# Ledger of designs, part 24: VHH binders against Probable cyclic nucleotide phosphodiesterase syc0937_d

Target 1, 255 residues: Probable cyclic nucleotide phosphodiesterase syc0937_d, of Synechococcus sp. (p05675)
Amino acid sequence: MVEDFAGDAMTLSIAQITDLHLLVDPQAALRGCVTTPRAAAVFGNLKQRSPDLLLLSGDLSEDGSPASYERLRDWVEELGCPAIAIAGNHDQPERLTEICGRSPFMGEPVYSIQGWRIIALDSYQPKRIDGRLRGDQLDWLDQRLGEDSSPTLLMLHHPPVLIGVTKMDAIGLKDGPEFLEVIAHHQQVRLVLSGHAHQAFIQGRGLTTFLGCPATAMQFDQPELPAGWRSLELEPDGSWRSQIHWVDTDSIHFA
Below, E stands for the ipSAE of ESMFold2; O stands for the ipSAE of OpenDDE; V2 stands for 0.75 times the mean of E and O plus 0.25 times the DockQ between their complexes.

## First folded at step 20 (VHH; framework vhh_nb_b201)

Design e3 (from d3 with K28T Q103K; at its last look DockQ between E and O 0.02; V2 from the best seeds 0.00; counts 0 for: pae O 5.0 > 2, placed apart)
Fold by OpenDDE, look of step 20:
Parts: sequence; structure tokens; C-alpha cells
Structure e3 (fold): chain B 255 residues (1-255), chain A 119 residues (1-119)
Amino acid sequence: as target 1 above (255 residues)
Amino acid sequence: QVQLQESGGGLVQAGGSLRLSCAASGFTFSNYAMGWYRQAPGKEREFVATIYSGGSTYYADSVKGRFTISRDNAKNTVYLQMNSLKPEDTAVYYCAAGPWHRKFSFNYWGQGTQVTVSS
């Protein structure tokens, strides 16, 4: 099913957050990082910016607890914009869908919003750290991309490209090459967003740009960096801008 | 079949109050955000208020402090309490269901109810 959002052909403001790794205990730390207040600070920053759409690209929860997802739900509701959430390898997908699958969350894989298509992909594999677009998902994607030539943003948790970090590349999207082959045949794909890497990166192939996003939790290989997120501005003509934002937990608080 | 039916509109003097209701059917009400839009003559439809499935609320700046949106999941009904009404609040008010934002929407819509505020 494709959901079409009606609206004026205006700039679409998107916020991407990823790898929150929320825990049942909001005071608990993961590898020395108290993830809840970091994520809260990012949401506080987002409230000031008022994005049109929130993209959550996986690893939302560390422990898969209902409390972790409920906390996220509450934050998203308070933010007051629609949200698309996908699962990372730390998530419990069924619980994620249960708690974060109703308004303002949207559970469909394909959207048309202000001249853009947004397609959410599932790279989750049970009991695995690495990702794969399971089943006929690649064929499905190819078909969807064949149906509409609008500028398209794809979102999945696992990076489909090598980022040059050996340990991360080992646990990326295993069918990345196949994914890239599909994308190569569809020039309308302008952006491919991913999480999992806990760091920003940018790569280009043709008209497609692959963007990694820093985590709201700890940054890999840069533990001194605070919580981060990515902004996107999508224009109806297919052009776009993006920026990484860093949020100090002492500067902004989200209740 | 999704159905949204508004009621409670009418004529009121400036400074007065009205309470709109919207009865919903044909979907799992508790899973949806509910909201209100309005359209004045010669103007575009504009966002008024939203209440999400978890109960959080969001308002247009023009109605903050005057309007209150609420919901009763047991009755599949969303309400809009409108206080301190102004002539500029005159419009057809539409009930909506589904994910939406002030800028864009994907919603089910009611037929609307007329609200007229006299000076």
C-alpha cells in the first residue's frame, strides 16, 4: 500500500534519528553511555526545529522492552509530527510495531510526500547482527521503483555500502551488492539513509547519495562526541540538503 | 467503511463557546490520531488541533489557549471545546482521522460542521 500525503509542493523538512538504544531503566548506561537523556536532548532540539517528518532508522531499543518503546512513542507524540520507524538488530520487531505502529507512527512501507517517495526497508534478521533484505524484498523494491519516477528516499538500518571500518563493514547489509544493483537501474533514488554505524558518512554513486547518521547513543570510534541527528530538506524538484547536528545534553532538555 | 460525523456547530456570539463532536466508525479508533481542521470561505483548509492515540495534543498557534481537543475511546468520539470564539474562527470544521501534520495529511475526513461567530 502506498500512502499519499496531500499538500503544497513545499520543502519537506525531515529529521533522522537512529541508534537510540533506549533501555527500560532511563538511568541505565550502555557502555558508559546513559542513552535516555541523550535521546531526550535530541528530541528537545527537534521540538525547536519542528520537522515535518521523523525518520527512525533502527536500534531504537537496546533491550526490546515495552517501556523503551513507550518512552519513544511519548516523545514522538509530543514532537507532533508523523514518524516512520524501522527495526535494527537490537530491536524487537513485533513489540516495535505494536507500540510504534499507530499514529503518529506510520506502518506502511511506501509514502508519497510533497513530490518525494519515501520507502522504508526491513533489513532485520532474527538473532543476527548483520542485515539482509529478506524474502522477495529486493524484487519488491525493484517493482516499486518501476512504478513511480518521483525522487525517492530509501531508509534501512544496515548500511548497504562499505564505510571503511572493518568491524562495521563485517556486520552491514549482506546483500548490499544486490541492493546496489537494483538501485543502479532506478535513477530516481536520490538518497539512501541508514543507521547502525553510529557515525556519519557520505558516499555517492551516480545520482544516489548514501548517508550514515550519528547515534543519539554513543558514537563509535568517537566517544567524545555527543548525541547526534541528521536533518534533510527535500525540494519538489528532487534537490536536497542535509546536515549533521550535535546536541549537548546540558543545553536542551526534553520532558 | 470509515465514517466520521461531526456535530455541535452553529451560530454563536463573539466571546462565546461551542463544543464540537465527531463520531467515528469503521476503524480501530484507539490506534488513530484524531483531529480538527477548518476552512473559511475563500481560504485554504487549515490545521486546528490533533490528539494522538496516546493522548498527546497539538494545536495551531491561532487557537492555543482557547480550544481544547479531547477523545473518548470508549465512545469512538473526538471533541473540540472552543472557548473565547472570535469572528475569524468562522469556518466549516472538519473531523479527521489518521496520521497528519499541519503541512500535509493522509486522513479520513468528515463532511464538516458550520461554525459561525458573529461580531
Scores: ipSAE 0.021, ipTM 0.509, lowest interface PAE 5.0, mean pLDDT 90
Fold by ESMFold2, look of step 20:
Structure e3 (fold): chain B 255 residues (1-255), chain A 119 residues (1-119)
Amino acid sequence: as target 1 above (255 residues)
Amino acid sequence: QVQLQESGGGLVQAGGSLRLSCAASGFTFSNYAMGWYRQAPGKEREFVATIYSGGSTYYADSVKGRFTISRDNAKNTVYLQMNSLKPEDTAVYYCAAGPWHRKFSFNYWGQGTQVTVSS
């Protein structure tokens, strides 16, 4: 006789935040939006939820200032959650690396946790708004996906699919079709997360679901909406759930 | 100011070994991905190996099993141990550094060290 004392949850709890557009001055506005208080309110929400992993999917700073990245670093350190951060088209990648380049921030291209693989992709192009993964990264991705059939979540800043908004589609991922061709050969890719569009969206292609996350800053589709973020619950069998959360600025927040 | 300085190159007979070193300064070494690239005369610079800030490594197929990249964060130094050298490994070897999330898009480069493998 063997007694099983399994009290631990097998569900992986993930928070995605994106497009924070932090500025050196915490009172500064971008297009009428004071971005720092909105992001702070979201971090207050995250602290209450205690996710297992934080995904920061780009445009973390608007001005690339050291102070904006230091503020982000301090918030993530206070939360205590492991974090994976990528650059969006507004970011300064070297400053992000210098300031947010140590625990709890991850520096690995592939992260395995609770039966899933999390792979962060670089779509950043210097001095451009649109994105590109490039052939060398796509070949690398194809190899990584060929090595392991575990359920896989991919994260990149620029949406790799057309979302039906002409201006956003014009500045999305320029080699999206090449990316989709790679994904088509790998059925274990269940989720592809992105930011950039400042709005929620969902699209299915085969077994893969593409999820756009609303910004913590301004939303482009519905300007009245407050800061947004996404929660994900991932199961070892590859099933998942997702929910969008909206947070006003007079909620609990970080300084 | 970022500085990368390679050393340890030289002439070696086929089947031999060399260890390259790259001393780094001007950035928080432990936060960066480090890499080795090489360039033979008349050819494009090619990827050899990368080591990420978390310690994971990746190699070009042509060097897997023969070369080992490693780093010593206390000494701000990355190494390339090169075993079972072949004449086709002859090249100038360059140390590189950059943000890990910029995969294969390194923006800091050393001046190179010559490795020559004789038949």
Scores: ipSAE 0.463, ipTM 0.766, lowest interface PAE 2.9, mean pLDDT 90
ESMFold2 (binder alone), look of step 20: mean pLDDT 87; pTM 0.886

Design e4 (from d3 with F106Y; at its last fold request DockQ between E and O 0.64; V2 from the best seeds 0.68)
Fold by ESMFold2, look of step 20:
Structure e4 (fold): chain B 255 residues (1-255), chain A 119 residues (1-119)
Amino acid sequence: as target 1 above (255 residues)
Amino acid sequence: QVQLQESGGGLVQAGGSLRLSCAASGFKFSNYAMGWYRQAPGKEREFVATIYSGGSTYYADSVKGRFTISRDNAKNTVYLQMNSLKPEDTAVYYCAAGPWHRQFSYNYWGQGTQVTVSS
């Protein structure tokens, strides 16, 4: 009897991309970075890796233009895996919803997949750069975490911890302490993913690991670095692995 | 341009039922989360129920088991079936809509429909 090896595919493969800062003009630069080709190269990598789930953790468009969101939609549709997209401080949330609001984009804040729960949180504040989750969402989160002890990954745009960069910490999550107090009661929260800072970071607090993802656009800590993205591999037992990938878009091949 | 129009309110005896409807226009209805809120005289507006674009629902503890939110994307309409009504359910009920990823931060609101539950 030939055994089915589908059981070896119990690992949940996730790609996180963030801070794409797409513009209406695909050749436009932001702070010296032509952002659209960088994001496109990352999507090329994602097609080769075939992740089970794509996490888009905010600042997907710089200018909130329909064309920038339509470009993102087309890339995600071509990739063909489920995607969870949240707004960052540069996004226009209504435009994101109008254009990227249907399959394969998921429209729910809580997803159960392969033994994990993925919870998307809203830290966007109209007309502000910094983030806030607010008491009503924090109460909601506490209730969701109290209902289910499955290993849990939380995603929000603004880092809920200080990263040691004064200017970025000043525009992080303003109710970070309240958030941390909520999740301290729930040991199944293994991962908290964020963007916004345009740099990688890792911090531990109890059983929870906080991961910052570099941008597909410019990196604030090392401007020479190319587009970045994060892969995650999650196991049913709650263990996980993570890797940062750098995608060089300056390489040109000629026929 | 965006409009939310509630209907179906009225006077009902305790233990009775009502079905509220909210017709929506001016946005891609199927892409949005829809919700119901209520406000009794002299009290703050309170959350009742939400239904996300993906179909999942969430209810306030005070109505769980008695109220059911649903949507018909073909008709751009959200419903609230209210059973086992109590005098405490007396309020103006508002339909709301917003991006699903803007948790509890609804952009669009109806004018409300009165529900009055008598003893």
Scores: ipSAE 0.654, ipTM 0.853, lowest interface PAE 1.4, mean pLDDT 91
Fold by OpenDDE, look of step 20:
Structure e4 (fold): chain B 255 residues (1-255), chain A 119 residues (1-119)
Amino acid sequence: as target 1 above (255 residues)
Amino acid sequence: QVQLQESGGGLVQAGGSLRLSCAASGFKFSNYAMGWYRQAPGKEREFVATIYSGGSTYYADSVKGRFTISRDNAKNTVYLQMNSLKPEDTAVYYCAAGPWHRQFSYNYWGQGTQVTVSS
């Protein structure tokens, strides 16, 4: 059986991590959750998987401290793959950029890799919990999607769809409907990834699938669950697979 | 302290050229996206061009093919080469800096430099 090596060589392996909520003190707890060891455990798992691309969909830091971003930088550098990091509502965008703004971190909102287009969007609003892309960015997105028909993955922090959790839906993407209207005209958008919700979800509209991701920090409404992350396998033909992974911190040894 | 200082503005005839410069300090320049905006009298400030830390560029449709944004990280400077200038290009041009993912909400702004294109 000649293993068609051609197919595997073209599959793009992506890891999404989100809502790390790292703190200056690696031993500090947020709502009873020691976030640093949980994130570290996830990175330990990622090292074993060796993804082609790491997507960090916001709330990377809880306190915006340099130390929290430096720790993240070090983990990403050790992982050794390119990374795209966006800010969530807890992040300090300037500090994030200063510390995580160069290789291996990408400094581009549009990234093409193995037949896919990755577009990172900013839903961050200063001093607000909820998100908004705003008209200028939506127009920009529409233009970007108009110029390239490659299968596309979009990433933003705030979910652009209602997930059926009242407290989360209240602080989601406020111009979600406008966002959905834009992407409805672009069938190449296959995936929309988000964080913020601290839980997995899946919704479909046409050819577009909206995916939520568990947090490396605490899970909302399921505090018993460990740190989580999402894997994606993207094929050049626009097909994809995804899986949620849970990482037990007790099984990970930290160097 | 963050500083952005524009230079190179002035009066030019239609069809002429100008090169704007923006000298930056007070932040890690090479990690930031840099942009140019302009504001004409009685109009809102509008996007002109952006260059990301990775080097990719985007332009407003109104300036595509005429303007070129570039950067020199060694000099902490961003440039805007403006060719084939038109009277409608008359405005105060502002240099902006910020995270690449905040390209529509840049954090830092210069004081601006006047560009006037005569008919």
Scores: ipSAE 0.794, ipTM 0.888, lowest interface PAE 0.6, mean pLDDT 94
ESMFold2 (binder alone), look of step 20: mean pLDDT 87; pTM 0.884
ESMFold2, fold request of step 21: ipSAE 0.610, 0.604, 0.630; ipTM 0.835, 0.839, 0.846
ESMFold2 (binder alone), fold request of step 21: mean pLDDT 86, 86, 86; pTM 0.880, 0.880, 0.877
OpenDDE, fold request of step 21: ipSAE 0.727, 0.749, 0.766; ipTM 0.859, 0.870, 0.879

## First folded at step 21 (VHH; framework vhh_nb_b201)

Design g1 (from e4 with H101F; at its last read DockQ between E and O 0.65; V2 from the best seeds 0.00; counts 0 for: SAP .692 > .668)
Fold by OpenDDE, fold request of step 27:
Structure g1 (fold): chain B 255 residues (1-255), chain A 119 residues (1-119)
Amino acid sequence: as target 1 above (255 residues)
Amino acid sequence: QVQLQESGGGLVQAGGSLRLSCAASGFKFSNYAMGWYRQAPGKEREFVATIYSGGSTYYADSVKGRFTISRDNAKNTVYLQMNSLKPEDTAVYYCAAGPWFRQFSYNYWGQGTQVTVSS
């Protein structure tokens, strides 16, 4: 079953944030990057924009600590919009679910919202950096896509395409080719969002666009860049727009 | 400590019905997806049904229209109503729990309850 959000035929505004890498200590740095202030700045920016839906595409926590997820929960609650959160390779899925498992966090893999279908996929593998959806989930996805022809957005943590960065491609979605084969038979898939890469990218295959998202944490190969996030505007007719946003974190003072 | 305890299994004739229950403790039940799996002798464990934390359900094709999964969050219990049972439904039935986004990789499992359907 799919949860339907009946709304007016209006533009759906989505914010994607990814790779927060929150730590138990909010003042701690990961590879010289203070992740908590950067993420906080992004959430501050999001409050000004009031998205309809927040997509959290994994690596929310670096250490899997309860404190890191509680901090995320508090930010999401304050933002006040529904949120879909999946795990990345650094997350602890059960703890994420314990702390971020109910409203405003959503608890379904499939939604119908303002003419779009949104499907969240799990690429997490225990004790592995790379991702895999595996055959059962791919079959499930194929079946779900066969049920509804509405324009569809897919979200997973690991990029299912090669982005041309050797170190990132080595730790992407290992069954990416299989995933691509599945979605190639479903033309309603318009967008595939991913995290993990800590950088924006765009690739097209047919009617499907693959979008990478910058991290709120450090940017790979562009360490000079601040925290980033992606906005999407989805139209009921299946058209869409997207933009990368950079948030200046230099003025953030933590009391 | 996480605990899942199945009950309601037994012997039933073909065409009959059973209702399985799984009592859960040790985790925030309402935040988790709950599932039923089964394992027949000499076969691999297979998916039967899942109910997500949001309330939506998913079923294996082999049980669609016959089985119904439901949950009572106030009782921390998930149920499997099994109607029109067939001999091929004979198996140990396991209750499982996990994040909604990991429906194919639940980490919490019960000990199972035997369901035997006679011809």
Scores: ipSAE 0.849, ipTM 0.921, lowest interface PAE 0.5, mean pLDDT 94
Fold by ESMFold2, last read:
Structure g1 (fold): chain B 255 residues (1-255), chain A 119 residues (1-119)
Amino acid sequence: as target 1 above (255 residues)
Amino acid sequence: QVQLQESGGGLVQAGGSLRLSCAASGFKFSNYAMGWYRQAPGKEREFVATIYSGGSTYYADSVKGRFTISRDNAKNTVYLQMNSLKPEDTAVYYCAAGPWFRQFSYNYWGQGTQVTVSS
């Protein structure tokens, strides 16, 4: 029975989706993009992929409506894998928690799985577009990283690095430099995942790689690109692979 | 409407114990993180403890080993067991709640209960 164990139990398969911008009306468009069918197509992709863990890195709902979160809940329940969901600047965190707060949705900021630690960070600021982690969360993070040197993946909504797009950098993580100072002391931080920017990006800093995930909704850098999502394959030794997946739909038009 | 009501405060001697309770309503209790904060006169409100919806806990260094946070989801109640109390623990203790990922920015707060530790 070694073959069954060795084939899957050693590699951790993660899917990241972000910036779904779901609306109460599943036929509604945002900037010419009908967001609900795009997210549904991505969930169809995820079912075929069968990830071990789903990361939802914010802006899950555009309008914060109960119906939009109920739709998300139903999709995640049907998929059946554990999920970690945080709020982006468009979300209503209390409604997200009320509706998406039970299994398979996780309720912990630190999650250990297959030799990795997954740590969720909150960059949400009420009634603001930009993000901030704050000193108390940064102190908490420093303490968590000091306790355990396992390979670590961090997830937050707002990119903590400048991505070279003026408008997005103006509304990114305002205390990004403070965050970078914290993680500079912790070599086990291999990956930092974010959304918000509606485009893929990759940047290295020391041993840490910063990955931006494209939206399931519209992409800001290339509006003709379809829904996107990111897969990750993580090994217990801290090595990893990542791929962006594009899920084409005929979703941008006015009838 | 969300309501948090603390109880169980009072006057105790140093070295003693006290158990605080916080009854919650107006939200699905088991989905939320719950926490305790305290504020002494003239000082900023400070973090004491959090229990996440998944059950793990996190404590301020000043109370580790002496205080225990717990929850009873069937009664919508969070508790703070305070042992080996010191005069420096004197404060108004507040119950707080919010999404687990918002552990440093809770939006729901109780009215507080006074704890006074005499030397």
Scores: ipSAE 0.769, ipTM 0.886, lowest interface PAE 0.8, mean pLDDT 92
ESMFold2, look of step 21: ipSAE 0.631; ipTM 0.847
ESMFold2 (binder alone), look of step 21: mean pLDDT 86; pTM 0.877
OpenDDE, look of step 21: ipSAE 0.844; ipTM 0.914
ESMFold2, look of step 26: ipSAE 0.672; ipTM 0.862
ESMFold2 (binder alone), look of step 26: mean pLDDT 86; pTM 0.878
OpenDDE, look of step 26: ipSAE 0.827; ipTM 0.908
ESMFold2, fold request of step 27: ipSAE 0.723, 0.744, 0.613; ipTM 0.872, 0.876, 0.810
ESMFold2 (binder alone), fold request of step 27: mean pLDDT 85, 86, 86; pTM 0.874, 0.878, 0.877
OpenDDE, fold request of step 27: ipSAE 0.812, 0.848; ipTM 0.900, 0.919
ESMFold2, last read: ipSAE 0.697, 0.648; ipTM 0.850, 0.848
ESMFold2 (binder alone), last read: mean pLDDT 86, 86, 87; pTM 0.881, 0.876, 0.882
OpenDDE, last read: ipSAE 0.847, 0.847, 0.849; ipTM 0.919, 0.920, 0.920

Design g2 (from e4 with N107D; at its last look DockQ between E and O 0.05; V2 from the best seeds 0.00; counts 0 for: pae O 3.6 > 2, placed apart)
Fold by ESMFold2, look of step 21:
Structure g2 (fold): chain B 255 residues (1-255), chain A 119 residues (1-119)
Amino acid sequence: as target 1 above (255 residues)
Amino acid sequence: QVQLQESGGGLVQAGGSLRLSCAASGFKFSNYAMGWYRQAPGKEREFVATIYSGGSTYYADSVKGRFTISRDNAKNTVYLQMNSLKPEDTAVYYCAAGPWHRQFSYDYWGQGTQVTVSS
């Protein structure tokens, strides 16, 4: 990727965070990871960078508790930038909507800003770990992409491509091939962001780059890695750059 | 208790107009996407229109230009203005609500209101 640039008024600065797995008890651990302090440290990082847009790509709460979503809401409100959130397989969508369904959280699936379109997709399936977009949403997406050729970033929770890890690929996006067929007709789709896998990855297909974002919680590929998040800088001409940031925090590991 | 209550259906001549209303309670209305669906006898329930909490709207091709969805957050009400009605628009019309990030996945449904368009 090219060297990162300091943001200017025409460059769109985006932060992606994912897989926070917040719990009702802010001191609770999940697989040796005390998830709330890790997410809080990432929000401290975001405050310093002042992104133009926050993308929350799912698994925001582990237990779906009101308290976990209220904590997320308070952090996003303090950060003060627009946010687009989607549900991951651990989330409770109604509670996310009730608690985080107002400004600065966006209530739009399509957001146009600085020459780009940001489209949020719903891969959540009730009571399932794996994802699916379904035919009705795929038809909708095809229509949205057909009516506007602006550079486009898509966000969904479940990776739509195989990442080469058998266990994660088994619980990815079940209609990934159908999704890939849709976006193959639309050359303006430059970026597809996902979470779920708790690890960074990058794959190219034509003009589209698929980016996996590490978790703010535990990482599955290298468990000793700290909280991670992704920054993106999008230029009006459709070019972009991305960087993974690791945030050192106090961590407790349980055997 | 979540409630969606449709009203405004009835019998109308082809070319005429109707305005459907859906009064909502039991959830934070302004946070939800609202939609209208319809079901004619012997057919699957089909999408008509949706309006997101941020205000964007989407329509089925069969109604675009004739129907307008709108919402009044102060009254917790979503509307469907139906103009230039055709006999093919005859159906039971259902109001639906869902999380804005659950596209086309509506959790709450009304009881429906009958719209009948005669020639």
Scores: ipSAE 0.565, ipTM 0.819, lowest interface PAE 2.1, mean pLDDT 91
Fold by OpenDDE, look of step 21:
Structure g2 (fold): chain B 255 residues (1-255), chain A 119 residues (1-119)
Amino acid sequence: as target 1 above (255 residues)
Amino acid sequence: QVQLQESGGGLVQAGGSLRLSCAASGFKFSNYAMGWYRQAPGKEREFVATIYSGGSTYYADSVKGRFTISRDNAKNTVYLQMNSLKPEDTAVYYCAAGPWHRQFSYDYWGQGTQVTVSS
């Protein structure tokens, strides 16, 4: 199903956050990182930015606890914009669906928003760190891309490209090559967003740009960096801009 | 034309069991994840269970241990065995088809079948 958002052709402002790794205990630390305050700070920053759409690209929870997702839900509700959330390998997908699957969260896989298509993909595999879309989803994606030529943004948790970090590449999207083959036949795919890598990256193939996003939790390559997120400005003509934002977690709080 | 037709709903007492069926046609059934959703009066539609093309199953917390989703590809049918039913399970149950994750809406939906659990 496709959900269409009617409106004037204007710039669509998107915020991407990823790898929050929220825990049941908001004071608990993951590898020395107290993830809840960091995420709270990011949401505080987002409130100031007022994005049109929030994309959450997985690993939202570390422990899959209801409390972690409820906390996230509350923050998203407070932010006041629509949100699309997908699961990463640390998530409990069913619980994520239960708690973060209704307004303001949107529960469709395909959206038409201000001239763009946004398609959320599932790369989650039970009890695995790496990701896979599977053949049926790839076929589905191919069909969806075949029926509409609008500039398209795809979102999945696991990077479908090698980013040059051996450890991360080993646990990326296992059917990445197949995914790339599919989108190679659809030039309208302009952006592919992912999480999981806990770092920003950018790669281009044809008209498609692959963007990694820093984590709200710890960064892997540069652990000294604070919480990060990515902004996107999408134009009706298919052009776009993006920027990485770093949040000072010492000065910003979000209830 | 894609069709999903639910059956097996009805009135049952608390603690009872029902088995829902969904007959599918118009698409390659074996390549699709199949799911069940439910909608109670005045509430939003909620996820119940999904079975992927590969056979992996997933359930909402509220139904884990009580409900079982299964499929028969030869019959193009997905099932929901509902045991230990509770009044809060009362809803219209919808069959859905799609290849993607259970947290998203499916491409195809049935008309639904009413399940009523009396106390």
Scores: ipSAE 0.025, ipTM 0.499, lowest interface PAE 3.6, mean pLDDT 90
ESMFold2 (binder alone), look of step 21: mean pLDDT 86; pTM 0.880

